# Ledger of designs, part 44: miniprotein binders against q96jn8r1131to1294

Target 1, 164 residues: q96jn8r1131to1294
Amino acid sequence: TLEFLENHGKNILLSNGNRTATRVASYNQGIVVINQPLVPQLLVQVRIDFLNRQWTSSLVLGVITCAPERLNFPASACALKRAAWLLRGRGVFHNGLKICEKFGPNLDTCPEGTILGLRLDSSGGLHLHVNGVDQGVAVPDVPQPCHALVDLYGQCEQVTIVNP

## First folded at step 18 (miniprotein)

Design p06
Fold by ESMFold2, look of step 18:
Structure p06 (fold): chain B 164 residues (1-164), chain A 83 residues (1-83)
Amino acid sequence: as target 1 above (164 residues)
Amino acid sequence: SKEEELFKRAEELAKKALYLLEQGDYWRAAYLYMLAAHLALEAGNPELAFEYARKAIELAKKSGNEFILKWAEELLEKIKEEL
């Protein structure tokens, strides 16, 4: 069963059998990681449960290849400078470097109820799904093993893992 | 050795980049050439790194991807310092 790892950002409270993550303070320290690595055919999906529109930026979604169980997470995913591929706003980032300006929808405007998915294709391409619709390859050749990551940043205060 | 592994990975990425280029996926091909360039440089092969970075510049321009273009131009200048 897909769950969020017990090793997570300091402001996260896990609930619902570790399938729901809530940021309970501030705007950051909200990184969570899915317990199973991505493999072909595995679609990891989270639903945005609760947004606080007092903030302007929202969640970051992506993958890391560092072993996540004992990793010391930074305050925000954007500070990950190694072994990270992130989707933020409409941008695609690798190790902190923007590599694409406009991919998929703007994550900062996704409403409550949006279901966001990540999967690898057989060539190592990282795909974003939005409400069941494949947005295509965000970035090619992501190494395995990698783990899906969500940073409950800014607006995003709660997400829940959902099954396809 | 570490350098031999890095060189093989760079070559594999460059082959995948060529495949993407043949499919018309210019910015993702440029991205893979940049990864290959960094690996080639780490493997101690600045001439190969230069070639990969030059290909990345060409494809970034063709795709209009200003971010990979800036990345590629900065790496190319760094590589020239080692030549």
Scores: ipSAE 0.664, ipTM 0.866, lowest interface PAE 1.4, mean pLDDT 92
Fold by ESMFold2, last read:
Structure p06 (fold): chain B 164 residues (1-164), chain A 83 residues (1-83)
Amino acid sequence: as target 1 above (164 residues)
Amino acid sequence: SKEEELFKRAEELAKKALYLLEQGDYWRAAYLYMLAAHLALEAGNPELAFEYARKAIELAKKSGNEFILKWAEELLEKIKEEL
């Protein structure tokens, strides 16, 4: 089954058989990674469980190609400068560089209960799903193996892995 | 060798970029040309890297993507130092 890896940001507490991640302090140090790489046609989905609206920014989604089990994560995903593809707000980022201003919905305004999905197509295109609706290719040609990542940043205090 | 593998990967990306260009997806094509340019430079082929970066500049301009344009122009200047 899909679970969050035990190697995670220092402000994360895992629960529910490692399928739920909670940020228990501050606004950052909330990176979690799914325990198996994306394979063609695998849809990894998380539900936003709890938001703290005191912050303006919210979670970041994406993938990394470095093996995550012993990786030393930065305080926030936006500091990943190599082998990273991220969705933040409406922007698409590669290795810390914004490459697209607007793709899909604004993650900073997604409410509690939103289900966000990541899928890699057979051509290496990274797809975002929102409440079951494919938003299209965010970024083409992501190498395999790659690993799904969620950064419980700012507003986002809890997410749970859900089945498709 | 590692250089041959990097070169093959750069060519694959350039072919995908051309396909996206033919579909009118200029900014994603420019993005793939940027990846190809970086790989060509790492493979020790700055002439090919230059060609890919110039293609990325043109396509970024056509798409109005100022983020990729800045990236491509900065890489092109770096490549010129190695020609």
Scores: ipSAE 0.632, ipTM 0.857, lowest interface PAE 1.5, mean pLDDT 93
Fold by ESMFold2, fold request of step 19:
Structure p06 (fold): chain B 164 residues (1-164), chain A 83 residues (1-83)
Amino acid sequence: as target 1 above (164 residues)
Amino acid sequence: SKEEELFKRAEELAKKALYLLEQGDYWRAAYLYMLAAHLALEAGNPELAFEYARKAIELAKKSGNEFILKWAEELLEKIKEEL
């Protein structure tokens, strides 16, 4: 069963059998990681439960290939400079470098109730799903094993893991 | 050795980049050539890294991806200092 790891950002409270993550302070320190590594047949999905529109930016979604159980997370996922592939706004980032300006929908404008998914294809391509619809390959050749990551940044105050 | 492993991985990425290029996916091909270039340079093969970075520049231009283009041009200048 998919759960958020107990090792997470300092402002996160886990609930609902570790399937729900809530950022309980500030606008950052909200990184959570899914316990199971991605494999081609696995679609990891989270629902945006609560947003605070006071902030301009919203959640970051992505993957990391480092072993996540003992990792010390930075204040925000965008500070990950190694072994990280991130979707932020409409941009695609690798190790802090923007590599694509516009991919998929703008994550900063996704409303509450949006279901966001990540999966690898058989060639290591990272796919974004939005409300069940495959948005295509964000970035090719992501190494395995990798873990899905959500940064409950800014607007995003709660997400819940959901089944496809 | 670690250098041989890095070189083998760089070649794998370059082969995937060529496949993407043949499918018309220029910016993702350029991205993989950039990864291959960095690995080739780390493997101590700056001539191969130069070849991959030049490929990345060509494909970034073709796709209009200014982010990868800037990245590739900066890497190419770094590689030239090691030739």
Scores: ipSAE 0.652, ipTM 0.861, lowest interface PAE 1.4, mean pLDDT 92
Fold by OpenDDE base, fold request of step 19:
Formats: structure tokens, C-alpha cells, sequence
Structure p06 (fold): chain B 164 residues (1-164), chain A 83 residues (1-83)
């Protein structure tokens, strides 16, 4: 069963069998990592449950290849400069370096109820799914094992892991 | 050896890049060539790294991807120091 790890950002409260993450304070310190590593064709999905519109930026999605149980989380995912591939807004980032500016929909404008998914294909490409629709390859090669990461940042105050 | 593994991985990435290039996916191909370039450099083959970086530059320009272009140009300068 897919769950968020107990090692998470300081402002996160887990509930619903660790399938729901809620940021209960401030605008940051909201990183969570899904327990099972991504394997080819495994679709991991989270639903945006609650947005606080006083902020402009929203959640960040991505994967990390470092051991998530031992990770000392920074205040935001964008501070990860190693072993991290992130989707923020419409940008794709590798270790903090932007490699694409206009990929997929703008994560900062996804409404509540949006289901966002990550999937590795057989070649190691990382796909973004939005409401079940494959948006294409965000990163053409990601090392394995890797874990899906969600940063409940800014607007995004709650997400829940959902089944495909 | 470690170098052999790095070299092998670099070639795999370059092969994937070539495939994407043939499909017209320029920026993703450029990205893969950049990864290959870094691995080749780490493997002690700056000449190969140079070629991969050069390809990345070309494809970054074709795709209009200024980010990978900048990355590739910076790497190219680093590689030149080791040639």
C-alpha cells in the first residue's frame, strides 16, 4: 500500500493511514515522500484536497534517489540540489537547474480535486499524469530506485494518495 | 571497473538521446547528451564528453532551450580544461 513516510517536513500532519498529508502551519516545511519506490509502470497519484489561495505558488512534484528515511528535509523542495528531479509550475528541474520551462500544465494553477500522477516508463522516463491523462515525459531518464516526492508548498495544504 | 561502468552508462544515454533526436525530441535528447557528457568526463574521457556536450549544444539550439544551452556551454568550458 502506498503511504507517506513518517519522515516528513516539520509542518506536516499525516492522517488516513498516512495516505493524507496536511500542512498545518506556515507556507513551507511541507515535503512528504511516498514509501514505495517508483518502478516501471507503477502509477503513483495524489489528489489536491485543499488550496489556500492567499499564496501564489503551489505544490511541487518530483522524485528523489537518496534514501528518504534519512533525508533532512529543507524548508522547500526547490532547495534540493542533489538527487532530485522536480516539477514546479510548468518547469522541470534537475538538482535545482531548470531544464525545461514549458512542460505540461501549470501546477500552480491546478484546482482542488486535480489528480496528479508520476510514472516511470520502461526506459526510465518520468511521466506526469493529470487527471489520468499522460502529459508526456518530463524527464527522459531517472535513476532507480527513486521515490515520489510531494512538497505541500504555498497554496497546497492537503493532498491524498489515490489509487489509479 | 568503475570507469567502464560509467562509460557504458554514458553510451546507453547517448543511444537514448539519438533515438529521441530521430523522433524530433530535441531538448530531451540534449538533456540526455548532457548526462552522458558528465558520465564520460567522470569516466576519464574528456574527448567523448566534449563530443556529447557539443551535440547537446546543437540540439539545445534547435529546440530553443536556453537552459540546457547554458548548462552545456558551461560544461564545455570545464571539459576544455581537462583536454
Amino acid sequence: as target 1 above (164 residues)
Amino acid sequence: SKEEELFKRAEELAKKALYLLEQGDYWRAAYLYMLAAHLALEAGNPELAFEYARKAIELAKKSGNEFILKWAEELLEKIKEEL
Scores: ipSAE 0.865, ipTM 0.933, lowest interface PAE 0.5, mean pLDDT 96
Fold by OpenDDE base, fold request of step 19:
Structure p06 (fold): chain B 164 residues (1-164), chain A 83 residues (1-83)
Amino acid sequence: as target 1 above (164 residues)
Amino acid sequence: SKEEELFKRAEELAKKALYLLEQGDYWRAAYLYMLAAHLALEAGNPELAFEYARKAIELAKKSGNEFILKWAEELLEKIKEEL
């Protein structure tokens, strides 16, 4: 079953069989990684459970290709400069470099209850799903194996892995 | 060898880029050409890297993607130093 790895950001508390991640302190140090790698056609989804509107930025969603068990997580996903493909706001980033500015809905304005999904297609393209709707290919090629990553940053204080 | 693997991967990405280009998906095609360019350079083939980077620049301009354009131009300068 899908769950978050025990190797996570220092401000994360896992619960609900490691399917729920809660950032219990500050605004950062909230990176979590899902245990099973993204294989083609596997849809991984997380629900935004709680938001704190004190902050302007929200969660970052993406994938990494480095070994997640050995990763020393930085304070935020934005600091990942290798083996990382991230969605932040409406931007798409590769190794910290913005490659697209206007992709899909703005993740910073997604309300509580929003279900965000990641899926690799047969060609290795990474798709973003929002409330069950395929938003298209965010990244046309991602190396495999890769793992879904969620950075509970700023507003986002809790997410839960949900089944499709 | 490692270089052969890098070269093969670069060609695969370039092939995917061409496919996307034919579909009119310019910025994603440009991105793939940039990946191919980096791999070609790492494989010790700056000439091929140069070709891929040039294609990326062209497609970045067509798509109006200033981010990939800047990335490609910076890489192009690096490649020129190795030619």
Scores: ipSAE 0.866, ipTM 0.934, lowest interface PAE 0.5, mean pLDDT 96
Fold by OpenDDE base, last read:
Structure p06 (fold): chain B 164 residues (1-164), chain A 83 residues (1-83)
Amino acid sequence: as target 1 above (164 residues)
Amino acid sequence: SKEEELFKRAEELAKKALYLLEQGDYWRAAYLYMLAAHLALEAGNPELAFEYARKAIELAKKSGNEFILKWAEELLEKIKEEL
């Protein structure tokens, strides 16, 4: 079953069989990683459960290729400078470097209830799904194995893994 | 060897880049060429890295992607130091 790993940001509290992540303090230190690695055609989805509109930025979504069980998570995903591909706002980032500015919907403005998904295609391209709709290839090549990462940052205070 | 593996991976990425280029997907192709360039450089082949980086620059310009362009130009300067 898909679950968040026990190794997570220090402000995260896991519940619901480790399928729900809640950031219980501050605006950061909220990185979680899904246990099963992404394989081609596996759609991994999370639902935004709760947003705190006090902040401007929201969750970051992406993948990492380093061993997640032993990773010392930084305060925010944007501080990951290796083995990381992230979606923030409408931007796509590789190892902290922006490679695209206008991709898909703005993650900072997704409302509660939005379901965000990640899927690798047969060529290793990383797709973003929003409410069941494929938004296209965010990153044309991601090494395998890789794990889906969610940074509960700013507005985003709770997410839950949901089945397709 | 490690170098052989890196070289092989670089070629695979370049092949994918070429495919995307043929589909008119310039910025993603540019990105793949950048990955290939880095791997080629790590494999000890700065000449090949230079070639891939140049292609990335060209495609970044075509796509209007200033981010990859800047990345590619910086890498190109680094590669020149090893030629």
Scores: ipSAE 0.863, ipTM 0.933, lowest interface PAE 0.5, mean pLDDT 96
Fold by OpenDDE base, last read:
Structure p06 (fold): chain B 164 residues (1-164), chain A 83 residues (1-83)
Amino acid sequence: as target 1 above (164 residues)
Amino acid sequence: SKEEELFKRAEELAKKALYLLEQGDYWRAAYLYMLAAHLALEAGNPELAFEYARKAIELAKKSGNEFILKWAEELLEKIKEEL
């Protein structure tokens, strides 16, 4: 069963069998990691449940290859400078370095109800899914094992893991 | 050895990069060459790293990807120090 790990950002409250993450304070400290590592053909999806329009930026989605159980989460995923591949806005980032400016939809403007997914293909490429539609390869090579990461940042105050 | 494994992985990434290049996917190919360059450098082969970085620069320019270009240029400077 896919769940968020108990090791999470300080402002996160887990519920619904650890399938729902809610940021209950501030605009940051909202990183969560899904328990099962991404393996080829496994589609991991989260639904944006609630957005706070007070902020302009929204959630960050990606993967990490460091051990999530021992990770000391920074206030924002953007501060991850090692073993991290992130999607923010329309950008793709590797270890905090932007490697692509315009990929897929703008995560900052995804409305509530949007379902975002990550999937590794057989070659190790990381795919982004939006509402069940494969948006293509965000990162052509990601080391395994890796874990899906969601940063409930800014607007994004609640997400829920959903099954395909 | 560790170095041999790094070298092997670098070559694998370079092969993937070449494939993507043939498909016209320049920025992703450039990215893979950058990964290969870093691994080659870590494996103690700055010459190979230089070659991969050079390819990354070329493909970054073709794709108009200024981010990878900057990354590659910075890496190239570091590689030159070890040549």
Scores: ipSAE 0.864, ipTM 0.933, lowest interface PAE 0.5, mean pLDDT 96

Design p06
Fold by ESMFold2, last read:
Structure p06 (fold): chain B 164 residues (1-164), chain A 83 residues (1-83)
Amino acid sequence: as target 1 above (164 residues)
Amino acid sequence: SKEEELFKRAEELAKKALYLLEQGDYWRAAYLYMLAAHLALEAGNPELAFEYARKAIELAKKSGNEFILKWAEELLEKIKEEL
């Protein structure tokens, strides 16, 4: 059963059998990680439950290859400088460096109810799904094991793991 | 050894980059060549790292990806210091 890992950002409270994460303070300290690594054929999906439009930026989605159980998370996923591949806005980032300007939709404008998915293909390509639609390969050749990460940043105050 | 493992991984990435290049996916091929270049440099093979970085520059230019181009040019200058 997919759940959010108990090791998470300081402003996160887990509920709903650890399938719902809520950022209860500030705009950051909202990193959560799925408790199972990605493998081919596994689609991890989260639904955006609640947005606070007073912020300009929204959630960050991606993967890390460092073991997450005891990792000290930074205040924001964008500060991850090693073993990280992130989708923010429309950009793709590797270890803090933008490598693509426009991939998929703008995450900063996704409304409540949007279902965002991550999966690896058989070649290690990381795919984004948006409301069931595969956006293609964001970044090729992500090493295994890797772990799905959501940063409830800015606008995004709550997400829930949903089944495909 | 760690260096042998890094070198083998760099060659695997370069092969995948070539496949993507043959499919016309220039920026993702450039990205993989950049990963291969970093691994080759870490493995103590700056000549191979230079070759991969120059491939990345070529493909970043062809794809119009200014972000990978800047990354590749910066790495190339670093590699030149080790040659």
Scores: ipSAE 0.610, ipTM 0.856, lowest interface PAE 1.6, mean pLDDT 93
Fold by ESMFold2, last read:
Structure p06 (fold): chain B 164 residues (1-164), chain A 83 residues (1-83)
Amino acid sequence: as target 1 above (164 residues)
Amino acid sequence: SKEEELFKRAEELAKKALYLLEQGDYWRAAYLYMLAAHLALEAGNPELAFEYARKAIELAKKSGNEFILKWAEELLEKIKEEL
């Protein structure tokens, strides 16, 4: 079953059988990683449970290909410079480099209750799903194995893994 | 050898980039050409890396993707120092 890894950002508290992550302090140190690697046919989904509108930016989604169990996570996912593909706001980033300005909806404006999904297609394309709707390929040719990552940044204070 | 493996990987990425280009997906094609260019350089083939970077520039311009364009132009200048 899908769970968040015990290795996570310093401000994260895991609950609900490690299927719920809450950022309990500050605006950062909120990186969590899904325990099983993405494979074709696996859709990893999280629901945005709580947002704090006092912050301007919100969660970051993505994947990493480094083995996540022993990684020393940075304060923010945007500081990942190696083996990372991230969706932030409307932008797509690879290893800290913005490679696309406008893909999918603006994650900074997704309301509570939004269900966000990540999956790989058979060609290694990373897809974003929003409330069950495939937004298409964010970035092609992501290597396997990779793990889904959520950074509970800024507005985003709690997410829960949900079944498709 | 490692160089031969890197070269084969670069060719695979370039083939995927061509497929995306034929589907009209210019910025993702440019992205893959940039990955291929970096691999070609690591494989010791700066002439091929130059070709891939030029393709990335063309496609980044066509898609209006200023981020990949800047990346591609920086790489092309680096490659010229090795030609």
Scores: ipSAE 0.588, ipTM 0.834, lowest interface PAE 1.5, mean pLDDT 92
Fold by OpenDDE base, fold request of step 19:
Structure p06 (fold): chain B 164 residues (1-164), chain A 83 residues (1-83)
Amino acid sequence: as target 1 above (164 residues)
Amino acid sequence: SKEEELFKRAEELAKKALYLLEQGDYWRAAYLYMLAAHLALEAGNPELAFEYARKAIELAKKSGNEFILKWAEELLEKIKEEL
């Protein structure tokens, strides 16, 4: 069963059997990690439940290869400078460095109800899925094991893990 | 040894990069060459790192990816210090 780990950002409250994450304060400190590592062909999906339009930026989605149970989370995912591959807006980032600016849809403009997915292919490529549609390879090589990460940042105040 | 494993991994990434290049996927190929370059450098082979970084620069230009280009140019300067 896919769940968010108990080790999470300070402003996160888990509910619904740890399948729902809610940021209950401020605009940051909202990082959560899914318990099971991404293995090839496993599609992990989260649904955007609630957005606060007070902010311009929204959630960050990606993967980490460090041990998530022992990770000291920074205030935002963009502060991760090692073992991190992130999608923010339309950008792809590796260890905080932008490697692509125009990939897929803009995560900052995804409405409530949008289902975002991550999947590794057989070659280790990380795919983004949006509402069940494969948007292509965001990162062509990600070390395994890796864990899906969601940063409930800015607009994004709640997400829920959904099964395919 | 650790260096041998790093070298082997670098070669694997370079092979993947070449495959993507053949498919016309330039910026992703460039990214893989950058990974290979870093590993080669860590493995104590700055000459190989230089070649991979050079390929990354070429492909970054072809794809119009200024981010990888900047990254590659910075790495190239670092590699030159070890040549």
Scores: ipSAE 0.865, ipTM 0.934, lowest interface PAE 0.5, mean pLDDT 96
Fold by ESMFold2, fold request of step 19:
Structure p06 (fold): chain B 164 residues (1-164), chain A 83 residues (1-83)
Amino acid sequence: as target 1 above (164 residues)
Amino acid sequence: SKEEELFKRAEELAKKALYLLEQGDYWRAAYLYMLAAHLALEAGNPELAFEYARKAIELAKKSGNEFILKWAEELLEKIKEEL
């Protein structure tokens, strides 16, 4: 089954059979990675469980192509300057560079209960799903293998892996 | 060699970019041309990198994507310094 890897940010506590990640301190050090690489048939979904609305920024969602089991994660996903494709707010980023200003909903305003999904299409396009609705291709030609990543940043204090 | 693999990968990206262009997806095509330009430059082919960056500029303008346009213009200036 899909689980968060035991290798994760320093402020993360895993529970619920490693399907739930909680940031238990501060506002950062909250990177978690899904244990299976994305393949075209796999939709990885997480539910936003708990938000602290006093922060302005929220979770970051994306993929990395580095092998994640022994990777030394930075304090925040924004420090990933290689092999990373990230969705922040409404922006799409590759290796720290913004490549699109407006794609999908604003992640900073997604409420508790929102289910966010990532999948690759057969051409390597990375798709975002929001509450079961495909938002289209965020970025084309993401190399395989890649792993889904969530950074429980700012507002986002807990997410849970859910089945499609 | 590594250079041959980089060049082959750059051409694969450019072909995908052309397909997206034919579908009217200008900013994603520009994005792929930028990846191809970087690979062509790494492969030691600054003339091909220049061509791909020029295509990226054109398509970024057509799509109104100021972020890729800035990225493409900066890369083009770097490539010119190597020509």
Scores: ipSAE 0.634, ipTM 0.860, lowest interface PAE 1.5, mean pLDDT 92
Fold by OpenDDE base, look of step 18:
Structure p06 (fold): chain B 164 residues (1-164), chain A 83 residues (1-83)
Amino acid sequence: as target 1 above (164 residues)
Amino acid sequence: SKEEELFKRAEELAKKALYLLEQGDYWRAAYLYMLAAHLALEAGNPELAFEYARKAIELAKKSGNEFILKWAEELLEKIKEEL
């Protein structure tokens, strides 16, 4: 069963069998990591449950290859400078460095109810899915094992892991 | 050895990059060449790193990806210091 790990950002409250993450304070400190590593053909999806419109930015999606159980989470995923591949807005980032500016839909403008997914293909390419639609390869090579990461940042105050 | 492993991984990434290049996917190929360049440099092979970085620059330009271009140019300068 896919769940968020107990090791998470300090403003996160887990519920629903650790399948729902809620940021209960401020606009940051909202990083969560999914327990099972991404393996080829496994589609991991989260649904945006609630957005707080007082903020402008929204959630960050991505993967990390460091051990998530021991990770000391920074206030935001953007502060991860190693072993991290992130999708923010329309940008793709590797270790904090932008490698692409216009990829897929703008994550900052995804409405509540949007289902976002990550999947590794057989070549190690990381795919973004939006409402079940494959948006293409965001990162052509990601080391394994890696874990899906969600940063409940800014507007995004709650997400839930959903099955395909 | 670790060096050999790094070298092997660099070559694997370069092969992937070449495949993507053949498919016309320039920025992703450039990205992979950058990874390969970093690994080659870490493996103690600045000459190979230089080659991969140059390829990354070329492909970054073809794709109009200023981000990878800047990254590659910076890495190239670092590599030159070790040549």
Scores: ipSAE 0.841, ipTM 0.923, lowest interface PAE 0.6, mean pLDDT 95

